# Ledger of designs, part 8: VHH binders against UDP-N-acetylenolpyruvoylglucosamine reductase (murB)

Target 1, 297 residues: UDP-N-acetylenolpyruvoylglucosamine reductase (murB), of Aquifex aeolicus (o66805)
Amino acid sequence: MLFLKNVPLQNLTTIKIGGRVSFYAEPSDLKEISLCIDFSKSRDIPLFVLGNGSNTIFGDVRGLVVNLKNLKGFKVKEIKGKFFVEAFSGTPLKDLIRFSVKENVKSFYKLLGFPASVGGAVSMNAGAFGVEISDFLKEVYFVDWEGKLQKAKRDELNFSYRKSPFPKLGIVFKVVFEFERSKENILPKYEKIRRIRKEKQPINLPTSGSTFKNPEGNFAGKLLEKAGLKGFRLKNVGFSEKHANFLVNYGGGTFSEVVDLINIAKERVYENFGIVLEEEVKLIESSGSDGWKVLGA
Key: E = the ipSAE of ESMFold2; O = the ipSAE of OpenDDE; V2 = 0.75 times the mean of E and O plus 0.25 times the DockQ between their complexes.

## First folded at step 1 (VHH)

Design f11 (framework vhh_8ghr_2)
Fold by ESMFold2-Fast, scan of step 1:
Structure f11 (fold): chain B 297 residues (1-297), chain A 124 residues (1-124)
Amino acid sequence: as target 1 above (297 residues)
Amino acid sequence: EVQLVESGGGLVQPGGSLRLSCAASGFTFDSSYAIGWVRRAPGKGEELVARISPYGGSTSYADSVKGRFTISADISKNTAYLQMNSLRVEDTAVYYCARTYEYDSSGEYPLDYWGQGTLVTVSS
């Protein structure tokens, strides 16, 4: 593992917008993750964990971005009719979806449209079509911020809508899922969900997913649509015509354009409804330590 | 034909309890859908007070009802319940059972089918 300098981040995020980060590393094992933690501490810089970059938009940042893409693979053990799947944090979620379809696994295929790594999906408690990734979790192995390997059972961890204890507790290293084989052929249900996502969400355009959290008792997309923002375009970025809460990059979008678009949306929703929208997407730029966040897995 | 039928509403005194039921037909709770309870009070907008994902038992609540309301589901009966405790005058509303059509990894979940609603009045 090398610590690379001044690395562009645009192609490491799903939105395809990003500035440059001071340092970048791709650890391949536990020892190298600990080296990354030591590197950030010795230089007094923040460390950001990157999976597929599906919920983050970067400007220029001072710090270390750690990409877990080299921690890939999963092992399967079948015990008494259940599958126990041990998956490394950098494993693409798509690989487990493919396994689920092939082995006729109940429900997990519903997460098919989330462009994430396993660790990234766990860190944000990714959910789709009535299931959340934490519904399938048995155990999480993670490296705490002191560089020590820890293990926690699902019930020892607090998961809720779009919330997990990660990365606050540490960097997700690997997880154990528990899957159950369906008594029915899941392939028709998988195809149905695949069609629904394709029709209702801009999954074929660069996007960072939902821009805003749903306010208590309401829906951000509904509020944005009522405010006239569905399909609204500012230069090279905009809100999708398929879903008003999805920010898309039409090509050549910049961090400053994203910030401007978000500010326009917040102002218009507040003026029309008296509601202050909170971002679900993470905006990271050099503005002192206060502007920096630990993200992904 | 997809239908959601609510029952259990009525008049109750402040501090009392009430249990709402939502019977679903035309789909199963272990499919691709979650069930939510949405209320609308006179002069106010719609508020999602509780949601349940039948697989894994994942639940969420609005801050206004957290600790007082409990959502549950009986998958074999295809029925969801909302147990409402420590009721307040402010809980007076028409309560709707709604199916969430889809739930995106970073999005909202739009409500695609609604029941007819059941009135809950907390008074005197």
Scores: ipSAE 0.000, ipTM 0.283, lowest interface PAE 11.9, mean pLDDT 83

Design f2 (framework vhh_8ghr_2; at its last look DockQ between E and O 0.01; V2 from the best seeds 0.00; counts 0 for: pae O 16.3 > 2, grease 24.9 > 24.2, placed apart)
Fold by OpenDDE, look of step 2:
Structure f2 (fold): chain B 297 residues (1-297), chain A 122 residues (1-122)
Amino acid sequence: as target 1 above (297 residues)
Amino acid sequence: EVQLVESGGGLVQPGGSLRLSCAASGFTISDYYSIGWVRRAPGKGEELVARISPSGGYTSYADSVKGRFTISADISKNTAYLQMNSLRVEDTAVYYCARGYEWGSYEGMDYWGQGTLVTVSS
């Protein structure tokens, strides 16, 4: 495994915005993940786990970005009418979605449209249309920050709205999902959700998904729209014309522009409604002055 | 002050070998940096021929020099090297050492040496 230096991160995120990271690695097995952890500790720099880069935007970062894209693939066992799916963390979530649709699995199809990896989705507890990725988890295998492989059952892990025990506990290595076949054909519902996303979200533009979490009793997108931010653009980045809670890179967007837009949005929504918006997207930038730290928890 | 100083250039016959050195000062090559060799031939644009990330041992080469050139680094001396074997007339150029960021391209390089001339001629 190679540790690359000063790697630009813009092409590693779905929004295509990012600065440079000091070190970058793509581990292919457990041993190499442990090497990454040791590498980070020995240099007293933070370690960032990167999935498909669908909910993270980087500035310049002093640290190690670990991309788990080489840990991919899933296995399926059917036992007593249930599917047990073991998937590596780097597996694209869309691959499991395809499987779930093909096998008429209940509810999991609702997670379509997330350009995340399995590990990424678990780490953010990705959710949509009334379901969360954690609803389907049976167990999680993860490398703790001592470099040891650990296993936890779903009931031993604390998940909540857009919150996960990862990466605080460690780096997700693989997970086991438990799926149930639906009694009814899920295809109509799947197609409906697909259409909704196509109509309401900028799916063909560089984005990082939802910028803000939904406040209790509200929708961030609606609040932003009412605050006049739908379509609001700052230089090369703006809130989408389709959905005010999506930031779009219109070409050449920068981390600073993203930060500025987020701040403007937070301010306007607060001024208008008295609501404090909280970011769903992760903004990561470091000066290099910090010691060992794991970010993104 | 960041400084890169090339040495080892000169005249060599086709098929010959030459070793270039790049002495770095003002920064440590094994920290966050990569070192690259960029050459500029008469009438041609700049070409990144080789790059190394010393701490990780990562190396890359242009197709034009792959199998003939080897980039290396001595961390203890804070120096990078370019071993050039099987030299060709078309390898004639001013060779620059540079501190870079992006792999496969010289656009991200922020500091350059003054260059050393390599002439391959019969």
Scores: ipSAE 0.000, ipTM 0.193, lowest interface PAE 16.3, mean pLDDT 91
Fold by ESMFold2, look of step 2:
Structure f2 (fold): chain B 297 residues (1-297), chain A 122 residues (1-122)
Amino acid sequence: as target 1 above (297 residues)
Amino acid sequence: EVQLVESGGGLVQPGGSLRLSCAASGFTISDYYSIGWVRRAPGKGEELVARISPSGGYTSYADSVKGRFTISADISKNTAYLQMNSLRVEDTAVYYCARGYEWGSYEGMDYWGQGTLVTVSS
């Protein structure tokens, strides 16, 4: 594995916005993940874990970006009518969705359309249509920040709405899911969700998904719309006409434009409603002078 | 035509209980949409109190009501319920049943009921 220097980040994210990072690595196994941790600590620079970049918007980063893309693949074992699926963290979530639809798996198909890796989905506790990815987890294998492989069972891990103990506990290496076949044919239900998604979400423009978490007892998209921000455009970025909570890149958007747009949204929503919006997207910019840290730790 | 009809509101003393009902027509609760209870207290704006996706069994609650309120659904009656226990004066509000959808953090409520008033007072 190589530690590449001065790597552009924009094409490593779904929103296609990013500056350059000082160091970049694509580990393929446990030893290489541990080397990445040692590299970051020995140089006293921040480490940022990246999957498909579906929830991350980068500025310039003086640190190490660790891309888990080479940790791919999954194995399936069927025991007594249940599927146990062992998936590496870099595996595209869509691959597991395709498997689950083919095998008529109950409920998991509701997570279709997340452009995340398995590890990324677990790290945000991706959820839709009444299910969260943590509902299907049996165990997680992760490399802790001492570089050691750890295993945690689902009941030892605290997940909640858009909250996960990762990467705070470490770098997700692989996960085991437990799936159950549905008694009913799920294909029509899968296809109905695809139609709902097309109607309600901006799937044809670069985005990092939902910009803000829903505040307690409120809806971020509704608050943004009432503040006049649905379809609001600031230069090359804006909030979608289809869903106000989706920040989109119209082409050539910059980190600075994203920050400005987010600040405008926070200010208007606070002024109109007294509510402080919290980002769901990860905004990553680092000078490298902050010393060792892990974003989201 | 999609319709949602709430019932079960009224006057209750602090510490008491009420059960709200939301009868749905024009769609099935065991579908891919969420049903939520939203309350509107004077001067406080909207609060999403509870949410259920009957087909997946997913439920969530506002922190203000967790442990006291329970949302449920009876798919055979196409009806959602909000069981409200240990009621407090601050629970006084008009309670609306709404149909929505959820993808990521997005939620939109596309059909609303007329609301039912809950008053909690000594």
Scores: ipSAE 0.012, ipTM 0.479, lowest interface PAE 8.0, mean pLDDT 86
Fold by ESMFold2-Fast, scan of step 1:
Structure f2 (fold): chain B 297 residues (1-297), chain A 122 residues (1-122)
Amino acid sequence: as target 1 above (297 residues)
Amino acid sequence: EVQLVESGGGLVQPGGSLRLSCAASGFTISDYYSIGWVRRAPGKGEELVARISPSGGYTSYADSVKGRFTISADISKNTAYLQMNSLRVEDTAVYYCARGYEWGSYEGMDYWGQGTLVTVSS
C-alpha cells in the first residue's frame, strides 16, 4: 500500500465535487488499516474513512483519507433456513441487496435507498421502511484507534436512529449479518421500492443524499420548497426540482458553491419560519494545522 | 385515486380523549409507506405529531405528545388511528392524516387528507 499525496477527491464522491487531500490510501487488509492509523497518529493529522462517498462533500483537506474499496466481497453459509453473511466493510450495499432479492430474503431489500458501502451503512445505522441495518447485524469486526482488531456482538453495541458507535470505536473491517428467507415472493415489493426511489430522487444528476436533517415535527424538503428553494440553482449547484432536500451538481460545482447554497437555504428557512436547519451531509474542509473541520452534526 | 379521509374530530374538555381515524383508499397501508398525523393551529406552523410504518412496525412521536398519544394501524381495514389522551388546550388544531415515504435518509409526505378539527376547551 502507498500513501499518495495531494490526491483529488472529486471522482471519489457521488456529488462529483471535491478538492485535494494531503494523503490518501487504499488498504487491502488488516495490517494496512493499522498502518493507516499509525500514519495519521505519527503525523498528527485527522483520518477520514471513505466508503461510497455518498454523504460527504470535500473542499481541500489536510489529513488522510482511507478508502476501503479494496476490502470488498462477502461469504455466505446457510444453516437450517438462515443465511449468515460475512461482508467486508467496503462491499457495496447494493451487492447484498442483489443477494437478498435473488435468495428471497426478508426485509433487507428495503435498504435499497442507501448508495453506501456496508461499513458506511453500519456506521450511520442506515434505515428505511421500518428496518435498520443493525436489525440484521450479528457481529462487527473493527480496528480500534490503537490499531488492534476487535469483535463485538450487536447487543454489545449501542445503535439508535441514524446513530452507531462508529467511528468512535474504530474502523469497521467486516460484519456478519443474519438473514431469513421470506415465505412470500419479495420481488414485487422490491420493485415498488425502486419506483418510490426513482420518484423521490434525482437519479440523473450527481447528489450527496439528504442535505438537511428533518427538524422535529417538520420536513426539511417542505420547508425549503415553501422558501422558494425547490429547483433553485446557484451557479453550478442547486436543489433538485424533484425533492428540495437533494443538493445536485449540474457539472463543475465547487465546495464554495455548496457552502454558499447551504447558507442561503439556512438563512431563508430561518427568516420565513424561525427554524434552524441542521446539515445531514458532511462538509469537510481544512487547509491549516487545525485539522479537518466537519460541518453538519 | 389515492385518498385519505379523516374522521373523529370535535370539541373535548381538557383532560379528555379523542380517537381520530384515517381511512385509506387507492393503496394499501401495509405497503411501503408510513402514515403520519400532522397538525396545524391557526397562526402556527405544521407539526408532525406521530408516524407509523405498518410494514416495518415502528412508531415515532413529537416530544409534545409522547406518553399521551398513540398511533396504530389496522391493516385489514386499511385504516390508521390516533388515540389522543390527556388532551390540553394547546392540542387544539386541524389534524391531517398524510401518507409518508422514507427512502434512505429522505422522507416526506405526498398525499394528504382534508383535515379534521380538534378543539380542546373548557
Scores: ipSAE 0.000, ipTM 0.384, lowest interface PAE 11.1, mean pLDDT 84
ESMFold2 (binder alone), look of step 2: mean pLDDT 81; pTM 0.825

Design f3 (framework vhh_8ghr_2)
Fold by ESMFold2-Fast, scan of step 1:
Structure f3 (fold): chain B 297 residues (1-297), chain A 123 residues (1-123)
Amino acid sequence: as target 1 above (297 residues)
Amino acid sequence: EVQLVESGGGLVQPGGSLRLSCAASGFTFSDSYYIGWVRRAPGKGEELVARISGSGGSTSYADSVKGRFTISADISKNTAYLQMNSLRVEDTAVYYCARESYPDYGDYGFDYWGQGTLVTVSS
């Protein structure tokens, strides 16, 4: 594994917006993850974990970005009618969705709308259509910030709406899911959700997914739409015509434009409804005396 | 016909406890939706205080009640519960049980509501 310098992040995120990072690495195993931790500690720089790049937008970054894309694949063990699936953190969630459809697995297909890696989905406790990824979780293997491999059972970890103990506890290495085969054919239900996604989400444009968390008792998309922001465009970025909570890049969008757009949205929602929206998307850049500025979860 | 029926409200002293129950009929608890407890205090807006997945595996709480309230579900009885401990005067509200469809997707929200149960915390 090589530590590359001054790497552009634009093509490593789903929004296709990004500055440059000081150092970049793509570990392929546990030993190389530990080397990445050691590298960041020895240089006293922050380390950021990148999966599918679906919930993060980067400006210029002083630090190390670790891309887990080489940690891909999953193994399946069937025991007495249940599937136990061991999946590496960099595995695209869509690969497990395809497995779920092929094997007629109950409920997991409902997460098909997240363009995330397994590790990314677990870290944000991805949820849709009444299920959260932690509902299927048995165990998480992770490398702590001292470089030691740890294992935790689902019940030992605190998951709640859009919250997990990661990355505070460490870097997710692999997870074990427990799946149950459905007694009914899931294909019609899968196709219905797939059609809703195509109709309601901007799948044809680069996006970072949900921009804001849903405030208590309400929906961010609904509030943004009522504030006149659905389809609102600022230069090369905007809120989707399909769903107001989805920020899209029309081509050539910049980190600065994203920050400005988010600030406009927060101001209008506050003026109209008295609600302060909290970002779900992570905005990361080098700024101020800290060398880092993170906006959102 | 889908119905959610709340019970367990009443008058309690500060520091006391109450357990609210939400009995569901016309549908079975499953992983297709969430069950939430939403409260409305006099002169205040609505607040989602606790939420549980239909599978019973995932829970979330408003910051105002974390560590004091616990949501649970008995799938075999088709009933959700809200255990409220260390009650404060500011917890005084009408508490509604609600079913949430497609909670993290698009424009779908709470589609069925109970009639509400009053909780009064007063000395």
Scores: ipSAE 0.000, ipTM 0.227, lowest interface PAE 11.8, mean pLDDT 84

Design f4 (framework vhh_8ghr_2)
Fold by ESMFold2-Fast, scan of step 1:
Structure f4 (fold): chain B 297 residues (1-297), chain A 121 residues (1-121)
Amino acid sequence: as target 1 above (297 residues)
Amino acid sequence: EVQLVESGGGLVQPGGSLRLSCAASGFTISSEYAIGWVRRAPGKGEELVARIYPSSGYTSYADSVKGRFTISADISKNTAYLQMNSLRVEDTAVYYCARDSWYEYSGLDYWGQGTLVTVSS
């Protein structure tokens, strides 16, 4: 593992927007994660954890970005008709979706629309089609901010809509899922959901997924559309013509353009409906130390 | 209590026409909740033939029915319709009305009981 300097973040996110980070590392094991924590502490700089970069947009970052992409893989044990799957935080969620389809696993395939890592999905409590990733969690292993490996059972952790106890507790290292085989063939349902997502979301442009959380009793995409923001373009960024809650990069978009676009959207929705939208996308920019952060893990 | 009730199915000769109705209760047909028509023919899988988002006027159709079927909605009656023209023997199927949520990745979440359409000479 090397600590690289002045690394561009643009190509590490699905939106293809990013400034430069002071330091960057790709640990491959627990010892290297501990080295990253020590590195940031010794230099008094914040540490930001990156998974697949599907829900994060970076400006310039003074700190250390730790990319967990090398912590990949999962192990399966079948006990009394249930699957126990131990997956590293950097494992693409799509790998577990593929496993769940192959083994006819109940419900987990419904999360197929998140181009996230396992750690990223757990940190945001990813949810779709009536299920949340925390519904399948048995245990979470994480590295606390002192560099120590910790273990927590699902019932010791508080999850809610798009919320988890991470990053406050630490960096998600690996998780254990409990899956149940479905009595029905799930392939037709999986294929139907895959087609729905392709129809409703922008698939031909870089995007960071859902920009805003749904407010209680409403839908962010609906509010944005009613405010005239579906297909609204600000320079090189905009809200998709297919779905107003999806921010897209038309090419050459910048962090500043994203911030301006989001502020325009929040202002118009508030003025028209009295609703304050909360971001689901993570916007990270820092010129100095502002503490310890976790993004997508 | 979300309910969708189909009507209008029956026997028709090739080249004929039928209009299916889908009466919704327990929710309002709008841009956030739309209607899709799905059919299941004997020995074949499910096919989404048409979808409507009434507030936007957006409609979509399967290639197999494009130009022959027309989906519409009457918001005041909370009812969606599928006008089927130039019917073919291969259109024989049970037709289901289903609720769609545009702003959530929920897909089709509530289904009616189905209505049989038989196209035969």
Scores: ipSAE 0.000, ipTM 0.135, lowest interface PAE 17.6, mean pLDDT 83

Design f5 (framework vhh_8ghr_2)
Fold by ESMFold2-Fast, scan of step 1:
Structure f5 (fold): chain B 297 residues (1-297), chain A 124 residues (1-124)
Amino acid sequence: as target 1 above (297 residues)
Amino acid sequence: EVQLVESGGGLVQPGGSLRLSCAASGFTFDSYYAIGWVRRAPGKGEELVARISSSGGDTSYADSVKGRFTISADISKNTAYLQMNSLRVEDTAVYYCARGDYYDFWSGEALDYWGQGTLVTVSS
């Protein structure tokens, strides 16, 4: 593992927008993750974990980005009709979805709409179609901020809507899922959900997914649409014609264009409805007193 | 508190028509909810027959009812309707009004609130 300098982040995110990070690393094992933590601590710089980059937009960053893409693969054992699947954090979620369809696993295929890594999905408690990834979780193995491997059972961890104890507790290394085979053929249900997702998501343009959290008792996309923002374009970025809460890059979009677009949206929604939208997408750039500036939890 | 209240069920002859109503309370009709009709017939599994966005713009139907059933919504009354024409003996079922998220309504498992059900019997 090398620590690379001044690495462009643009092609490491689904939105295809990104500045440069001062340091970048791709650990391949537990020891290299611990080395990344030591590297950031010794230089007094922040560390950010990157999976598929589906919910993060970067400007220029003073710090270390750790990409878990080399931590891929999963192992399966079947005990009394249940599958126990041990998956590394950098494994694409789609690989487990593919397994779930092949083995007729109930419910997990419903998470097919997330272009995330396993670790990324666990960290955000990814949820769709009535299920959350934590519903299938048995154990999480993670490297704490002292660089030591820890293990926690599902019941020892607090998950809620779009929230998990990570990255506060550390960097997710691998997880163990428990799956049950369905009593009915899931293939028709899987195909139905796949079609719905294609119709409702801007899959032909780079996107970072949902830009804003839904306020209590309301929907961000609805508020944005009523404010005239569905399909609204600012230079090379905009809100999708298919869904006003999905930010898209038409090509050549920049971090500053994204920030401006989000500020316009927040201002118009507040002026029209008195509601302050909270970002779901993470906007990360070097700012503050020698630190990271993060907009949206 | 969300409630869905069905009405309009009854006995009809084959080829007849019936209109079901679903009065909703505790939420406003908008494009982010779907309202639909699910039926359960004796000896058969559950079948989702029709869906409409609660804003009234998007509709879809199961192949078994296409061309015969029409779903609609009255946003001002917060009420959805199922107009059933050319009824067949196999349409006999308890019909439930259900709410779900628009994106995942057809999964069936995304339905979060159900009405009490209304019986539709088609017999000669």
Scores: ipSAE 0.000, ipTM 0.184, lowest interface PAE 14.2, mean pLDDT 83

Design f6 (framework vhh_8ghr_2)
Fold by ESMFold2-Fast, scan of step 1:
Structure f6 (fold): chain B 297 residues (1-297), chain A 123 residues (1-123)
Amino acid sequence: as target 1 above (297 residues)
Amino acid sequence: EVQLVESGGGLVQPGGSLRLSCAASGFTISDSYSIGWVRRAPGKGEELVARIYPYSGSTSYADSVKGRFTISADISKNTAYLQMNSLRVEDTAVYYCARYEDSYGYYEAMDYWGQGTLVTVSS
């Protein structure tokens, strides 16, 4: 593993917007993750974890970005119609969705709407169509901020809507899922959800997924649409014509434009409905002379 | 003040040779601080081509230059060298001398860099 300097982040995120980071690394195993933590601590700089880059938008960053893309793959054990799947944090979630369809796994296919890595999905407790990734989680292996491997059972970890104990506890290394084979053929249900996703979500444009969390008893996309923001464009960024909660890059978008767009959306929703929207997407940039600004979760 | 100053770059024909020098000041080249040569060509990432542990004389090379390049150090002169033989057009790059901190492992902590010297290998 190499620690590279002044690396552009634009092409490492799904939205294709990003500045440069001071240091960048792509660990391939547990030891190299620990080395990344040691590097960060020794230089007294922050460490940011990147999977598929589907929920994070970067400006210029003074720190270390750790890209888990080399930690890919999963292993399966089948016992009496139950699958125990050990998956590395950098594994694309779509690989497990394909496995779920092939093996007729109950419910997990409902998460097909997330363009995330396994680690990223676990860290945000990704959820769609009535399920959350933590519903399938048996164990999480993670490297704590002292560089030591830890193991925690699902019941030992506090998950809630779009919230998990990560990265506060450490860097997710691998997880163990427990899947159950469905008594029904799931292929028709999967095809129906896939069709809905293509119809209602901007899968053909660079995006960072859902911009805002749904507030209690309401839907962010609905509130944004009623506020006149569906299809609203600010320079090279905007909210999708298909779904108002999806921020898209039309080409050449900047971090500054994203921040401005999000602030406009929060202001309009508050003025029209009295509701304060909370970001689901993470906005990360360096601030001032020796500071960092993290906007949203 | 820590400084690394490169010299010896220039234009050379394919199959030719160049010797790069890296003069260090503000610290002593030793087994606690090794020296590496990193190159960067337009459109390509950084590549660590050679590293030396000056006290022991142990060296490491990238596969792309193994057998053609030789790194060495003169502790008395506090200077490291990169002897480049059998040069190819693909070796065209800016070559940087960098101080490497062994506590982080190979190529893991290049904490001071020279300004770089251009090596052009033309047909």
Scores: ipSAE 0.000, ipTM 0.077, lowest interface PAE 25.9, mean pLDDT 82

Design f7 (framework vhh_8ghr_2)
Fold by ESMFold2-Fast, scan of step 1:
Structure f7 (fold): chain B 297 residues (1-297), chain A 122 residues (1-122)
Amino acid sequence: as target 1 above (297 residues)
Amino acid sequence: EVQLVESGGGLVQPGGSLRLSCAASGFTFSSEYYIGWVRRAPGKGEELVARISPSGGSTSYADSVKGRFTISADISKNTAYLQMNSLRVEDTAVYYCARWGDYESSYGFDYWGQGTLVTVSS
């Protein structure tokens, strides 16, 4: 593994917006993850753990971005009608969705809406259609901030709506899921959800997914639409015509344009409805004043 | 039309018990919807306390309430319940019943009740 310098982040995120990072690494095993931790500590710079880049927008970053893409693949063991799936953190969630459809697995296909890695989905406790990824989780293997491999059972970890203990406890290395085969054919249900995605969300446009969390008793997309922000464009970025909560890059968008657009949206929603929207998307920019710390991206 | 109506909140002593009810209309518990109880305490964020799949019987709980709270559902009455035992001052919050539904709200709940206040005080 090499520590690359001054790397553009634009193509490492689904929204295709990003400045440059001081240092970048793609570890392939536990030892290399530990080396990344040591590298950032010795230089007193922040470490950012990147999954699939589906919920992150970067400015310029003075720090280390660690991309887990080389930690990919999963193994399946069937015991007494249950599937135990060991998946590396960099595995695309879509690969497990395809497995779950092929093997007629209960409920897991409902997470098909997230263009995330397994580690990224676990770190944000991804949830859709009444399930959360932690519902299927048996154990998590992670590298702590001292570079040691740790293991925790699901019931030893605190998961809640869009919250997990990662990366605060460490860098997710691999997870074990427990799946149960459905007695019903799930393919028609899967195709229905897939169709709903195409109708309601801009799945083929550069986007970072949901921009804002849904506030209590309401929907961020609905509030943005009522505030006149659906399809609203600021320079090279805007809110999608299909779904107002999806920020899109029309080409050449910048971090500062995103920040400005988000601030306009928050102000307009507050003025019209008295509601303060909270970002779900991660906005990451780091200056020379930032010391060692670890954040998810 | 979909509606969720909570009841059963109130004032209770530490160590006491309360049972919250959530009466649902406009859809049936025989489908694969999830029903959850979400609470918000003054000055704090939202916490998903408990969730149930009424048709499948699967349940999950926040670690803060595990072993003390029990979520259940009566399909024939189309009503979900949250049995709260060994209540603590820290459980004081407004409790909302909510449904996970269509894709537009798949990263959140699509229908919410009005909320019911639970106050745990001496």
Scores: ipSAE 0.011, ipTM 0.343, lowest interface PAE 9.7, mean pLDDT 84

